# Ledger of designs, part 38: VH-VL binders against q9umr5

Target 1, 268 residues: q9umr5
Amino acid sequence: SYKPVIVVHGLFDSSYSFRHLLEYINETHPGTVVTVLDLFDGRESLRPLWEQVQGFREAVVPIMAKAPQGVHLICYSQGGLVCRALLSVMDDHNVDSFISLSSPQMGQYGDTDYLKWLFPTSMRSNLYRICYSPWGQEFSICNYWHDPHHDDLYLNASSFLALINGERDHPNATVWRKNFLRVGHLVLIGGPDDGVITPWQSSFFGFYDANETVLEMEEQLVYLRDSFGLKTLLARGAIVRCPMAGISHTAWHSNRTLYETCIEPWLS

## First folded at step 1 (VH-VL)

Design n16 (framework fv_modakafusp)
Fold by ESMFold2-Fast, scan of step 1:
Parts: structure tokens; C-alpha cells; sequence
Structure n16 (fold): chain C 268 residues (1-268), chain A 123 residues (1-123), chain B 107 residues (1-107)
């Protein structure tokens, strides 16, 4: 029978967003137990990411314990970062496929409706003043704000992303890397028409340099240093890259062609 | 800090048109849908429609289609509900109420409401 | 349109009593139900969103539960200030629809 699937939503999101995804899974893999986690929904998605990781960890432990053959994770947008941290902090996860749906894996640097809601008079160029403060780091979106023009501030102030990416030292880094490397497959999905994730290549571990030129994953220091295992996973053949044009940020979980091409093959 | 302030009570004759305003402050007007809700005297709540102030897109309940026009002015952070061809049964309190315009639907419900505008239709 | 059938239409209870109100949707709406309190002459106030989530600043004696078609709203220990009319509302699809309301009175 098919492995259970655990779904983790994104910023200002909820389980209702995944109704089409559940339909697709039921059609191609009938009998799959799919659990969409209803934690940190709506405005609660603004809570600090480490708080969300703790809550999601408590929810996934019993699901994983009941599935000795393993589970799959489908993690959307901000949820992809939660899942990244889950895979690192859990000494006993049994995740086979980690499917990251348009998640800002190297961070976010772009003006979006979410930022306009939180900081209506701020531009992306000025948001570092707020996000890289202790107060700003109490908001999930600031936990992965990555201003390429203030990389020193990002490295010093990021309480989440810089740590899980191994860009700033942490006492648990070696254990986190070992835990993350247990994943069977890292499936990265994203595309140029997303419209929210900026740069869109962040979903594939690419990101801006100081001139806002995108450098791909293999040019990143985190990859070259193998800080949390990307280079090892790639060498093992465990990283799958599935870019698709024509898909907006809110459509990744409801596009049938995307599902059949990028998700369905990894739900054994 | 978030406030939705509606225009004052109106007394109208049958056949007239009424236009009610809802001025917001304390948040980004374009980030939330604005709903309109009717409550007849001694009766329950009835949803009339919503507007997305950013796009101007509206959705109006079938019962009110043809008589209700919902608009928004982003320069003044004000939403409007215009009801035409007034009848005695339109006598009601009208509320504006915001909902989160999030990417995947509405999780917050109608978290802030205007104080209500009483419309009396009498001859 | 999705119909929300709310029961009872009114109830009378004593201070300290557990009060239960139910709401039934004409089709499955997942957890997309909110609960509101309305006092005479005032706008409704959101108490519970998405079936079971307590709105900020709302006393913990209020709770909600349910999914699919059957939803319950509970006041664990009725207080005098809780005298009001309570409404459920679905927002699974437009038109958004409210239950008929439950008037809560003290005996």
C-alpha cells in the first residue's frame, strides 16, 4: 500500500487550499492516508518559525510512528522551511520524499501582498531595518527575509533560515545535517511565474548576489561547504528539480499537470 | 487600532437609492475583502456581497443582484454599498465587515465590523 | 446555496450552566464555520473561527467543534454578559450564509 502523506501549508494558508491536491492523490494512489496539518493557520502562520516547527513536530511524531515503511511530506511555500527544520531536528524521522512546493529555501527578497499587509509603508530595500531586529524576528516572514544588500545583518540577526542553512554556526549543526541526510528524496518545485517567491530560484536553492544577479545552488557557499547536506544529496542522486512555467503562487497545489509531472512520481 | 466607521442613518422614500460608506483605518485597505451584511429588524444576518478593493472584483448574492452595487475608493480607504429601487422590506441595519484576502482562502472570518447604518424606507 | 440550520432558535439557562448550540450545513463545508455573538443594538463580534479557533481576547469558556456538516458551539459556564444572539456562518463558498441565530436568555 502507499506511504502516508503529510501536508504542511504556507503563510496565511490553511488545509482548505489542498482540496485539489487530495483529489489528485486519491485518483492516482487510492487508499493513501493524507493528513493536512491544521496548525498555525491564517494569521497564526506569522508566529516565529521555530515555534511552528515545535508544534508541527508534535503533530508528525505519531503519524511517523504508525508508518514503519516511511512517510512523504508535501510542504507548500513557507511550509517548506518548516519541513526543512523538521527533517533536521528530528533524530528519528522516516521521511522518504520531501516535496517542496515553491518554498523560499534560500530566503525571500521581494515586495509581496503579505509584506504590504504587515508593513504597508515599507519597501523591500528598507525591510531589513524591521526584520533584522529582535521584534521583527518574532514574525515568520522575517525569519526567512534575506536582503542580499545587507548579508552581514542577515547572518547575524536571522534566528531561523541562516541557522538551518548552516550560514551561521549552531551547536546542533552536525546532528541537524545527519538527520536531514536521512531523507530519501528532496523534490524541488517552483517556477518563474510564481509572482510571490522572489527570486523564484530560491525554491531551488538559488539566490541573489549583492548585485541582484541570481547564483544557482551549486554556486552557493552552503552547497560548496555541504553545510546541511545538499552536495551529498545531489551526489547520491536524491535531489529532483522540477521547474514549471505558467503557475502562480496560489496554484501549485491545484494544477493537475504539475501534480502528474512533479509530485505523483514521488508518492510510492 | 483597526476601525471601520460607517456613515449615519438614512431615511428614504420607496423607489429611492441609498449609498452607505465604510471608511477604514489602522490597516492596509487593499489587503482585505470588504463584505456587506443586511439585518432586517428582529431578523438574522444576511450576506449581500464583497469587494476586493485592490482589483475592484465583486461578488454579490443573487437576491441582491441588479439592485446592489459595491465599490471601493482606494484614495480615501472607503468602501461603498449602493442599494437602488428601495422597498419597505429593505428597512434594515447594514454592516460592513472585513475578511482576510489570503492566497488560499479565509481563515479569520469577519474579524472587524462597522458599527452599522440604519436605513429606514417609509413614505 | 449552502443552508445553515441552527438549533435551538432560543434557549433559557441559569448562570453557570453549560450551553450548547448546533449548526448543520446542507453539504460538507470542511471546517469553514465561524461563530458570532450579537448583543442588542451592536454589531456582531467574532468569537470562534474555522470551527474551533478562539478569537483573540475572547474568554476561554467559549469553544467550538465539528467538521463536515455538523458543528457545535459551547459556553462552558454561562455568565450574565453572555446574554446575546449567537450565529454560525459558513464561508466555504459564496454566497456566505448564516444560521438563523440562537437567542440565549437567563431563566
Amino acid sequence: as target 1 above (268 residues)
Amino acid sequence: EVQLVQSGAEVKKPGATVKISCKVSGYTFTSYYMNWVQQAPGKGLEWMGWIDPESGKTDVAEKFQGRVTITADTSTDTAYMELSSLRSEDTAVYYCARTWEGYSGYDLGFDYWGQGTTVTVSS
Amino acid sequence: DIQMTQSPSSLSASVGDRVTITCKASQSISRYVDWYQQKPGKAPKLLIYKASNLETGVPSRFSGSGSGTDFTFTISSLQPEDIATYYCQQYYSTPYTFGGGTKVEIK
Scores: ipSAE 0.000, ipTM 0.397, lowest interface PAE 17.3, mean pLDDT 88

Design n17 (framework fv_modakafusp)
Fold by ESMFold2-Fast, scan of step 1:
Structure n17 (fold): chain C 268 residues (1-268), chain A 123 residues (1-123), chain B 107 residues (1-107)
Amino acid sequence: as target 1 above (268 residues)
Amino acid sequence: EVQLVQSGAEVKKPGATVKISCKVSGYTFTSYYMNWVQQAPGKGLEWMGWIDPESGKTDVAEKFQGRVTITADTSTDTAYMELSSLRSEDTAVYYCATQDLWGSYSYPWFDPWGQGTTVTVSS
Amino acid sequence: DIQMTQSPSSLSASVGDRVTITCKASQSISRYVDWYQQKPGKAPKLLIYKASNLETGVPSRFSGSGSGTDFTFTISSLQPEDIATYYCQQYYSTPYTFGGGTKVEIK
């Protein structure tokens, strides 16, 4: 039998979005126990990411306990950040493959329909005023808002992303790094035609500098300092980069070619 | 060794259809996208489209939509590019080139390339 | 579509000269640009990938730099065998686009 798979959805999403992904897994790995977590669905996905991490942690503990040979995580969009934090806060996780589907691992800096719904008069250039306030940090999308023109505010105000990336010190940072490094494989998936994740290279730990020029993972301080283990994972051959053109943000979990190329090889 | 071998030169009349092949050896055919590139005499390189041999999915540049069909035969590890309604401006060398959209810590580039197939459209 | 503007269209230089070719993207493409060498009657050959990385087996006199919209390709000491046309290509998004090419000739 295959290791169980746990799926974590994204912003304004639910388990139903993964119907095709489940079909693909059943076709290629029949008998796999796949659990799509029905927590923080729809508007509840706006709750602070640390609150979501706590809830998802409680849900994954019994699944991991029943699978001593390990589990795989497939985490979509915002869900990839939840899974990043899960791997850091759990000192007993047994995750083999962590598959991140177009998740803004270094943050988001782009206008989206979700932002217009929450903040109708917002522009990406002025959203930092809302997101980096205490009130704004009560919304998940602001927890990974990363304005490259206000990096000092991001570092001081981000209650989530700056901490899990080790960009700001935290008492638990050493333990979080040790826990994260227990992962077998970090599979990063994303692409230029996503249309939502901005810059799309955020899914590969790349991000804008102050001139909005993208610097890739190897030029990021978090990588160079090995703040949470990226450099160590890359050195041991545990990071897989799987970019694919032609896929829009809502299609990563329902594209057969993407599944067969980027996901299927990492499901043992 | 990894090699792409294309079919031989073609001479066609205006209005005809040409189908050129690109046979792959030395790697798993279904693991990489196959791109097609046109180069008119004395001109630069122009991307036509790609195919994923495993799924049969294609992406074709808007300029060539309606005239170009890209296909792949996994039983012979061969990709095909078919161009219809030929006119003199289609006289060019056509290249196939593999693209690794997935791999060990690298983003896509075209390597290797086929040797090229010359298509001449003349009355 | 992303347009790649390459300059100059042609140049003539002496053996041992430093040759510089530039490529400008119509929008930011991060580092997703490759450089190819094409000799008459031959398929293009990859020299530089991802803006600045030298392909295996390519002489160290070839180099690339740049990010965002502005990219540079350099031959530090031109050799007779370097006579060719050079192309930049972006692969940030489809349709993939090439620069117009730079024909390098020796005086």
Scores: ipSAE 0.000, ipTM 0.380, lowest interface PAE 19.7, mean pLDDT 87

Design n2 (framework fv_modakafusp)
Fold by ESMFold2-Fast, scan of step 1:
Structure n2 (fold): chain C 268 residues (1-268), chain A 122 residues (1-122), chain B 107 residues (1-107)
Amino acid sequence: as target 1 above (268 residues)
Amino acid sequence: EVQLVQSGAEVKKPGATVKISCKVSGYTFTSYYMNWVQQAPGKGLEWMGWIDPESGKTDVAEKFQGRVTITADTSTDTAYMELSSLRSEDTAVYYCARGEWFGDYPYYFDYWGQGTTVTVSS
Amino acid sequence: DIQMTQSPSSLSASVGDRVTITCKASQSISRYVDWYQQKPGKAPKLLIYKASNLETGVPSRFSGSGSGTDFTFTISSLQPEDIATYYCQQYYSTPYTFGGGTKVEIK
């Protein structure tokens, strides 16, 4: 039999967005138990990411406990960051494949319709004033806002991303690294036509330097220092990179070719 | 599928300017860097520069700085390489090549144009 | 500028032979080297990227290895269609530089 699959949605999203993904899994891996978590839907997706991590943790514990052979995670957009933190804070997770669908793993720095809806008068260059305040850190999107022109503020004010990436010290860092390293496969998916995740290479742990030149994962201090285990995972052969062009941000969970190429091989 | 189609052969006099085009199809033009490579008759390959079509940012090898201008027109999915003050030593085949990239530099040149022969008459 | 010294400049071998070409970088370039095949009158074709990765559609007889300053390209069993000039290229830093090329001929 196939291992159960747990799905974690993204910003302003809900379980309904994954109906096509469920159909694909049922066709290729019939009998797979798929649980799409109905937590932090819609506007509740704006709650602080640590609050979301706590709620999702409570939901996944019984699912993992009933699957001694392991489970797979499929985590979309912002949900990929929730899953990163879950893998670090759970000292007993049994996740085999962690499939990250277009998630801003190194953060976000771009003008999108989501930002204009939330902050109509702000541009990406000005958003650091809001996000790196205590008030701003009460919103999930600000928890992974990474302004490359104010990296000092990001490192000091980020209550979530800088901590889980090991870019700022935390007492639990060693335990979080140990826990994360138990994952079987880290499957990274994303692409240049996403239109929301900026830079799109953030889905592969690439990110802007101070001149907005994108540096890949192997050039990041997080990787070089092996802060939470990326270098160890890559050496172990556990990191899979699956970029695909032509897919917009809201289509990653509903594209059959993407599913067959990047997701299907890592289910069981 | 992916295609890079270059403009036709050019014959120029010393001191002239040549502008070569590279029209792309089958992929999102702004998602990949476009590189230009020179190959003199019977000689090896020499990288001239690249452009990021999305930002318009360019990097040109020092040997060609001041004489080479690389541009991109996103409305027509076409990259251009303009070489001025032509000398007989510029007689060569010029290639455009798509740089598959991750981060801010190409990993490799996975698709190449067919090449454009430029002859500078002495 | 990073210099790529490629050896040999040319070689002759028989069909079925193992062919080895080397490139030496003037400084460490990690694994940021690619290998290209160029047939007369044609554009170069990518065979190997990032030192050891086989490009899609390229026959498995082609392989690459190395890191740092020393890189090797191998054809395990030379075929007639492999007659070409082969180039290494570093992309660790601009300007990207190619090796001088190795012309492979059948005896």
Scores: ipSAE 0.000, ipTM 0.375, lowest interface PAE 19.7, mean pLDDT 88

Design n3 (framework fv_modakafusp)
Fold by ESMFold2-Fast, scan of step 1:
Structure n3 (fold): chain C 268 residues (1-268), chain A 122 residues (1-122), chain B 107 residues (1-107)
Amino acid sequence: as target 1 above (268 residues)
Amino acid sequence: EVQLVQSGAEVKKPGATVKISCKVSGYTFTSYYMNWVQQAPGKGLEWMGWIDPESGKTDVAEKFQGRVTITADTSTDTAYMELSSLRSEDTAVYYCATSDYYDSSGWLFDYWGQGTTVTVSS
Amino acid sequence: DIQMTQSPSSLSASVGDRVTITCKASQSISRYVDWYQQKPGKAPKLLIYKASNLETGVPSRFSGSGSGTDFTFTISSLQPEDIATYYCQQYYSTPYTFGGGTKVEIK
């Protein structure tokens, strides 16, 4: 039968957002055990990402242990970064497909309604003053704020993203890379009409340089240095890129065509 | 239960080489870095280096580069630290240290060997 | 290399006193600081990890706080068994570096 599926939600989100995704999975893969984790819902999604990683880790251990043939992860938005860290910190994960739904894998740098709600007077150009402070790093959104004009501050102050991407040295980097490389497939999903993830290519490990020109994954130092295994995974044929236009940020988990094209093929 | 058991005390002459072992049990040896720490008599702790037992990769502090070799034998779950060209300043207790898990934020030294005393005397 | 400056180097306090030890990093290290207790003739024991998290089995009178460059370790009510030397350690980057240690004695 089908491997169990674990779903990790995003910023200001909850398990209820995935009702359509669960319907699609039940239609195409009947009998699949799908667990949508009810941790860090709503405003609790603002808690530091390392705290969320620890909580989700404790929740996924018994699910993985019960499924010796493997599990699949579907991780939405901010949840994709949680899953990135889970795959690195767990020395015993048995994840086959890691499906990343529009997650800012190289970080976020954009004025969005989410940022305006949290920091009404801030613009993307000055948010680094808040996010790269010790206080700011206690908020999940600041853990993946990546200002391309203050890269030295990002490298020194980011307590999460710079470390999991291997952009700054960490004692556990080699162990994290080894653990991450056990993943069967890294399925990257995103698109130009998302409207929240900026640049949208962050979902595919692309990001702005200092002139705000997007450089794709293969031009990133983290890829070229193979810091956490992207180059190795690509060489193994384990990275799947599935961009789709016409999908807004809150619709990735409720679009049938996207599901059939980008998700369904990876749910063995 | 996690245990790190180190080899016994050594007395060496200046210029000699010492090799200390650290045998582990109770966790997956290849999954975590093994670290080595030096403590001179009445002094503080000084990190010497680590090894990834699976890959054999090492990182050694600049002070010890050229004199320290860290190795691992995965068939016996044993890590080794070899210090050459011994000087009187190398008289110290040497510890191996690791974790059977790590905090989501980084490395813990929550498991330590009992220590191996090395005395360099003329 | 990141330098960890620990103070005081020694202190004497009475049973029941609040004891505070500080550690200052030469550059920002986020929260990547652990605190260890070492009793004479024994290996160090982890008490606090990632600046503020209490290790399992460690009494709640021990606590840690701080981020960036300034970190503190506190014993809220000193007990006789707490006589030891305490060390901070950064693990933000290699080489890992320890503070000079603080020897805690009872008056």
Scores: ipSAE 0.000, ipTM 0.405, lowest interface PAE 16.9, mean pLDDT 88

Design n4 (framework fv_modakafusp)
Fold by ESMFold2-Fast, scan of step 1:
Structure n4 (fold): chain C 268 residues (1-268), chain A 122 residues (1-122), chain B 107 residues (1-107)
Amino acid sequence: as target 1 above (268 residues)
Amino acid sequence: EVQLVQSGAEVKKPGATVKISCKVSGYTFTSYYMNWVQQAPGKGLEWMGWIDPESGKTDVAEKFQGRVTITADTSTDTAYMELSSLRSEDTAVYYCAREGWSYGYPRAFDIWGQGTTVTVSS
Amino acid sequence: DIQMTQSPSSLSASVGDRVTITCKASQSISRYVDWYQQKPGKAPKLLIYKASNLETGVPSRFSGSGSGTDFTFTISSLQPEDIATYYCQQYYSTPYTFGGGTKVEIK
């Protein structure tokens, strides 16, 4: 029988967005129990990510407990960061495949429609003044804002991303790394035509340096120091990279070719 | 104001083809899927299929596969539904309906066209 | 395909009555059900989306509830302009499917 699948949505999103994904899974893996978590929908997706992690944790515990063979996670956009934290804070997760759909794993530094809605007159170059304040860190989008021109402020003020990436010290870092390393497969999906995630390589743990030149995962300090286990996972053969061109940000969960190429193989 | 305006009523012979248009205004056409729904006289609603105007991708219900073609013209902000090999049981009102995530709020078929009556008679 | 069974198929009620319509999905659809009102000769109009959310501009006497397989639509105090056929629809997966409809008439 197939392992259960748990789906976590993104910013200003809800479980409604995954109806096509559920159809694809039902066609290729009939009988799969798929749970799309109906928490932090719409405006509630702006709540601090640590608050969201606690809520999603409470929802996934009973599902994982009832699935001794393990579960798969499919986590979209901002939801991929929630899932990163879940894998770190849970001492007893049994996740086999963690499938990250275009999630800003190293952070976001780009002007998007979401930011224009929240801060219509702000430029990406000055958003650090808002996001790296205590008030700004009460919004999920600021929890993963990563300004490459103010990296010192990011490292000091980020209450979420810098901590889960091991970019700043935390008392729980060793335990979080141990927990994260229990994952069977880390499947990274993203592409150049996403249009929202900036740089798009953030979905693959790449990111801008101070000159806005993208450095890939293997050149990142977090990888080189193995801060939360990326180097160990890659050496173990547990990281899968599946880039695909031609897919916009809102289409990752509804493109059949993407599903068949990047998701379906990891749902055994 | 968001509007979906459909083409006028059609009377067709069995075996003919009909093509119905749905012209949109008041929103970005490529941001929302467009669905087509059939309603036979005195009967309920039946989903026919959808198109994503941005990608051109379509999904058509099994009952209509082979007879229905759904297309979109982004230069004129118009969706089309073409039904071939018409039978008397295809006599119905056909609706286009917008679907998708509205920014900040989930929506299903929130805006509908006025409907196009197709009568198939011999 | 997910089958939506709607009941009753028709009902007659007086102005001011509480009207309840139910819809049952053949499998769990979480909260992905919408409710539509259709008046004779007109296109359907969205009233309730995602099981319980009232569409903008729709009177508060309309409400929805439920999750999983069992869903309920209620008109708390029936008005003459509410005489119509009501449909539930699931959008959990394609093909999207509608309930058979409930014709609401005044007695």
Scores: ipSAE 0.000, ipTM 0.403, lowest interface PAE 17.0, mean pLDDT 88

Design n5 (framework fv_modakafusp)
Fold by ESMFold2-Fast, scan of step 1:
Structure n5 (fold): chain C 268 residues (1-268), chain A 123 residues (1-123), chain B 107 residues (1-107)
Amino acid sequence: as target 1 above (268 residues)
Amino acid sequence: EVQLVQSGAEVKKPGATVKISCKVSGYTFTSYYMNWVQQAPGKGLEWMGWIDPESGKTDVAEKFQGRVTITADTSTDTAYMELSSLRSEDTAVYYCATVDFWSGYSPYGMDVWGQGTTVTVSS
Amino acid sequence: DIQMTQSPSSLSASVGDRVTITCKASQSISRYVDWYQQKPGKAPKLLIYKASNLETGVPSRFSGSGSGTDFTFTISSLQPEDIATYYCQQYYSTPYTFGGGTKVEIK
């Protein structure tokens, strides 16, 4: 029998977005129990990420408890950051595959349509003034805003991303790392034609340096220090990288070739 | 603030094709799906399909598959609905509809509507 | 396709009356139901989204409830400007489907 799958959606999204994904899973793994979490939909996706983590945690606990053999997570876009935090704060999660579907794992630094919706007069170069304020940190998108030109402000003001990445110290860091390392597989998916996640390599733990040159995961201090376990997972053979060109941000959960190549192999 | 402006009324013969435009202003055109809805005289609302202007992906109700084509031109912030092989039963008002993030709360709902385009199919 | 059965098809009520309209889905649709108001010659206007949430700028006399297959729309105190046809609509699965509409008249 197949392990249950839990799906977590992204910014301005809802559980409805995953109807094609559910169809693909049913075709290749018939009988799989798939739960698409109906929380923080639409405008509610702007709520602070720690609030979302708490709500999703309450929803996943009974699902995990009923599946002692383990569960899989498929987490889309912003939802991938929620799932990262879930894996760190839960002392007893039984997640086998954590499938991160085009999520800004090292943060976001780009002028996207989502940003224009929220802050129409702001450019990426000026958004740090809003996002790194206490008011700005009440919006999910600002919780993972990572301006490479103001790293000192990011480290001091980020209430979410800098903490889960271990870039800023936290009393729970050792426990969070231990919990995260319980994951069976970390499957990273993303690509150059996404058009929203900037840089797209953020989905693979790459990110801009101060000159906006992308440094890959193995060059990140987070990886080198093994702050939450990336180096340990890679050494264990538990990290899977599945880049694919030609896929826009809203199409990752509805492309059959992507599903067959990057997702299907990890749904035992 | 956000508004959808549709093209004017059309009168067509049976078997003809009609193409209706929906011009968007006041928001980022590519951020949300554009829906098309049909309403026959004195009848209810019927969903025809939607397009994601960013990807060009469409989803069309089975009843209209093969006859309807939905497209979007991001350079002019305009969506189009083309209905071919027109019949008298296609006489209706056609609406485009989308979501405004601040007035609507689902990216797949419809809280902003065009004024409607009347299409009359007669011999 | 998910069928939305809306009742009644029409009703007549007095100003100040409580008006209730129901929609039944042919299968479970969670809370993915919106409610629209349409006045003659005008485009529909969203009143309630995701079963129970009041759209911005809509008077508090309008409310919605329900989950799964059974949904209710209520006007707690009917006003003259509420004369219109009301539609439920599911967006759980494409094709999106509307109820048949309820025409609300006064007197």
Scores: ipSAE 0.000, ipTM 0.433, lowest interface PAE 14.0, mean pLDDT 88

Design n6 (framework fv_modakafusp)
Fold by ESMFold2-Fast, scan of step 1:
Structure n6 (fold): chain C 268 residues (1-268), chain A 122 residues (1-122), chain B 107 residues (1-107)
Amino acid sequence: as target 1 above (268 residues)
Amino acid sequence: EVQLVQSGAEVKKPGATVKISCKVSGYTFTSYYMNWVQQAPGKGLEWMGWIDPESGKTDVAEKFQGRVTITADTSTDTAYMELSSLRSEDTAVYYCARDLYSSGWEYYFDYWGQGTTVTVSS
Amino acid sequence: DIQMTQSPSSLSASVGDRVTITCKASQSISRYVDWYQQKPGKAPKLLIYKASNLETGVPSRFSGSGSGTDFTFTISSLQPEDIATYYCQQYYSTPYTFGGGTKVEIK
């Protein structure tokens, strides 16, 4: 029997987006119990990420409790950040593989359709005025907005990403790190043709410096300080990097080659 | 199978009110915004507004503000567009159209109702 | 409001011809343009979304391109069933606005 799989969707998304992923899993791992969580669907995905984390936590607890052998998480886009926080706040999670599908793990800094829908007159250069306000932090997308030209504001105002990445102090940081380190494998997936996640290397814990030059994970302070366990996981052999070109943001969960190469090997 | 079925043709006098329905089937009504589009005889398409059936929130084009009310009844999976103080210029075909909002923000009207002809005369 | 200026208003072409329709926005709208086909007496049908993406089930002879203010819709080899009026629509901001339409006829 295979370990159960829990799927967490992304921004403006819902469970029906994963029908191809479910087909692939059923073909290669028949009998796998797959639960696609239908919480915070569509526009509700704009709710603050800590609110979403609490709701998803309530949903995953009984699933994990019924699977003593462990579970796998497949978390898409914004959902990958929800899963990052779940792994940190849960003292008793039994996650084996955490598969992060094109998630902005170090944040987002790009002029995307989602931003133009929410803030039509804003450019990425001025979005910090909205996102780093108390009002802006009521929107999930602003919870992981990371302007490399206003890093001081990001560190002070981010109510979510800066805290879960250990970029700003939090009373629970030591416990969150301990909990996150229980994960068996951290599988990072993303690619240059995504078109939404900016920079695309954010899916691999890379990000822009003040000159918009991408620094990879090993050059990030959060890695070097081992703030939440990335350096420890890498040393343990628990981090898998699986980049793939030619895949747009909405296609990560529906590309068979991507599934066979990056996801299938980690579903025991 | 997804279907949007609109109410039948209406003939109204100037100053009257018309209420058009759009009954949906084959999908979850609350998962998609519903748009209303006007097309005058021999003319192009003009967006009137949308409703989010889940929240009841609406956005109505300035040209129609004060005369258009868009509502949704989740118990019958039906959207409504009510246009008051009818003028001869309101003679048109009115369409409801489903708007994708739940998978990214790719807005496009993937399914349309068959249209309701409203004639304002005399 | 964003104004969409569509040209030409009408055209006549032969079966097998390449047909090109253009749409110009009054301000930059990135790639937020959809294209619809409307046959006489029928509701519009989505053909292209987000400037260049072909809707499922739509023949590959239809294509779209452009970004910013200038957008193009192309039928690579006109077929008799393509007789219709075609509309561009921006969804960069509300109110959503349509182009004036291009009536395509066979000569």
Scores: ipSAE 0.000, ipTM 0.391, lowest interface PAE 17.1, mean pLDDT 88

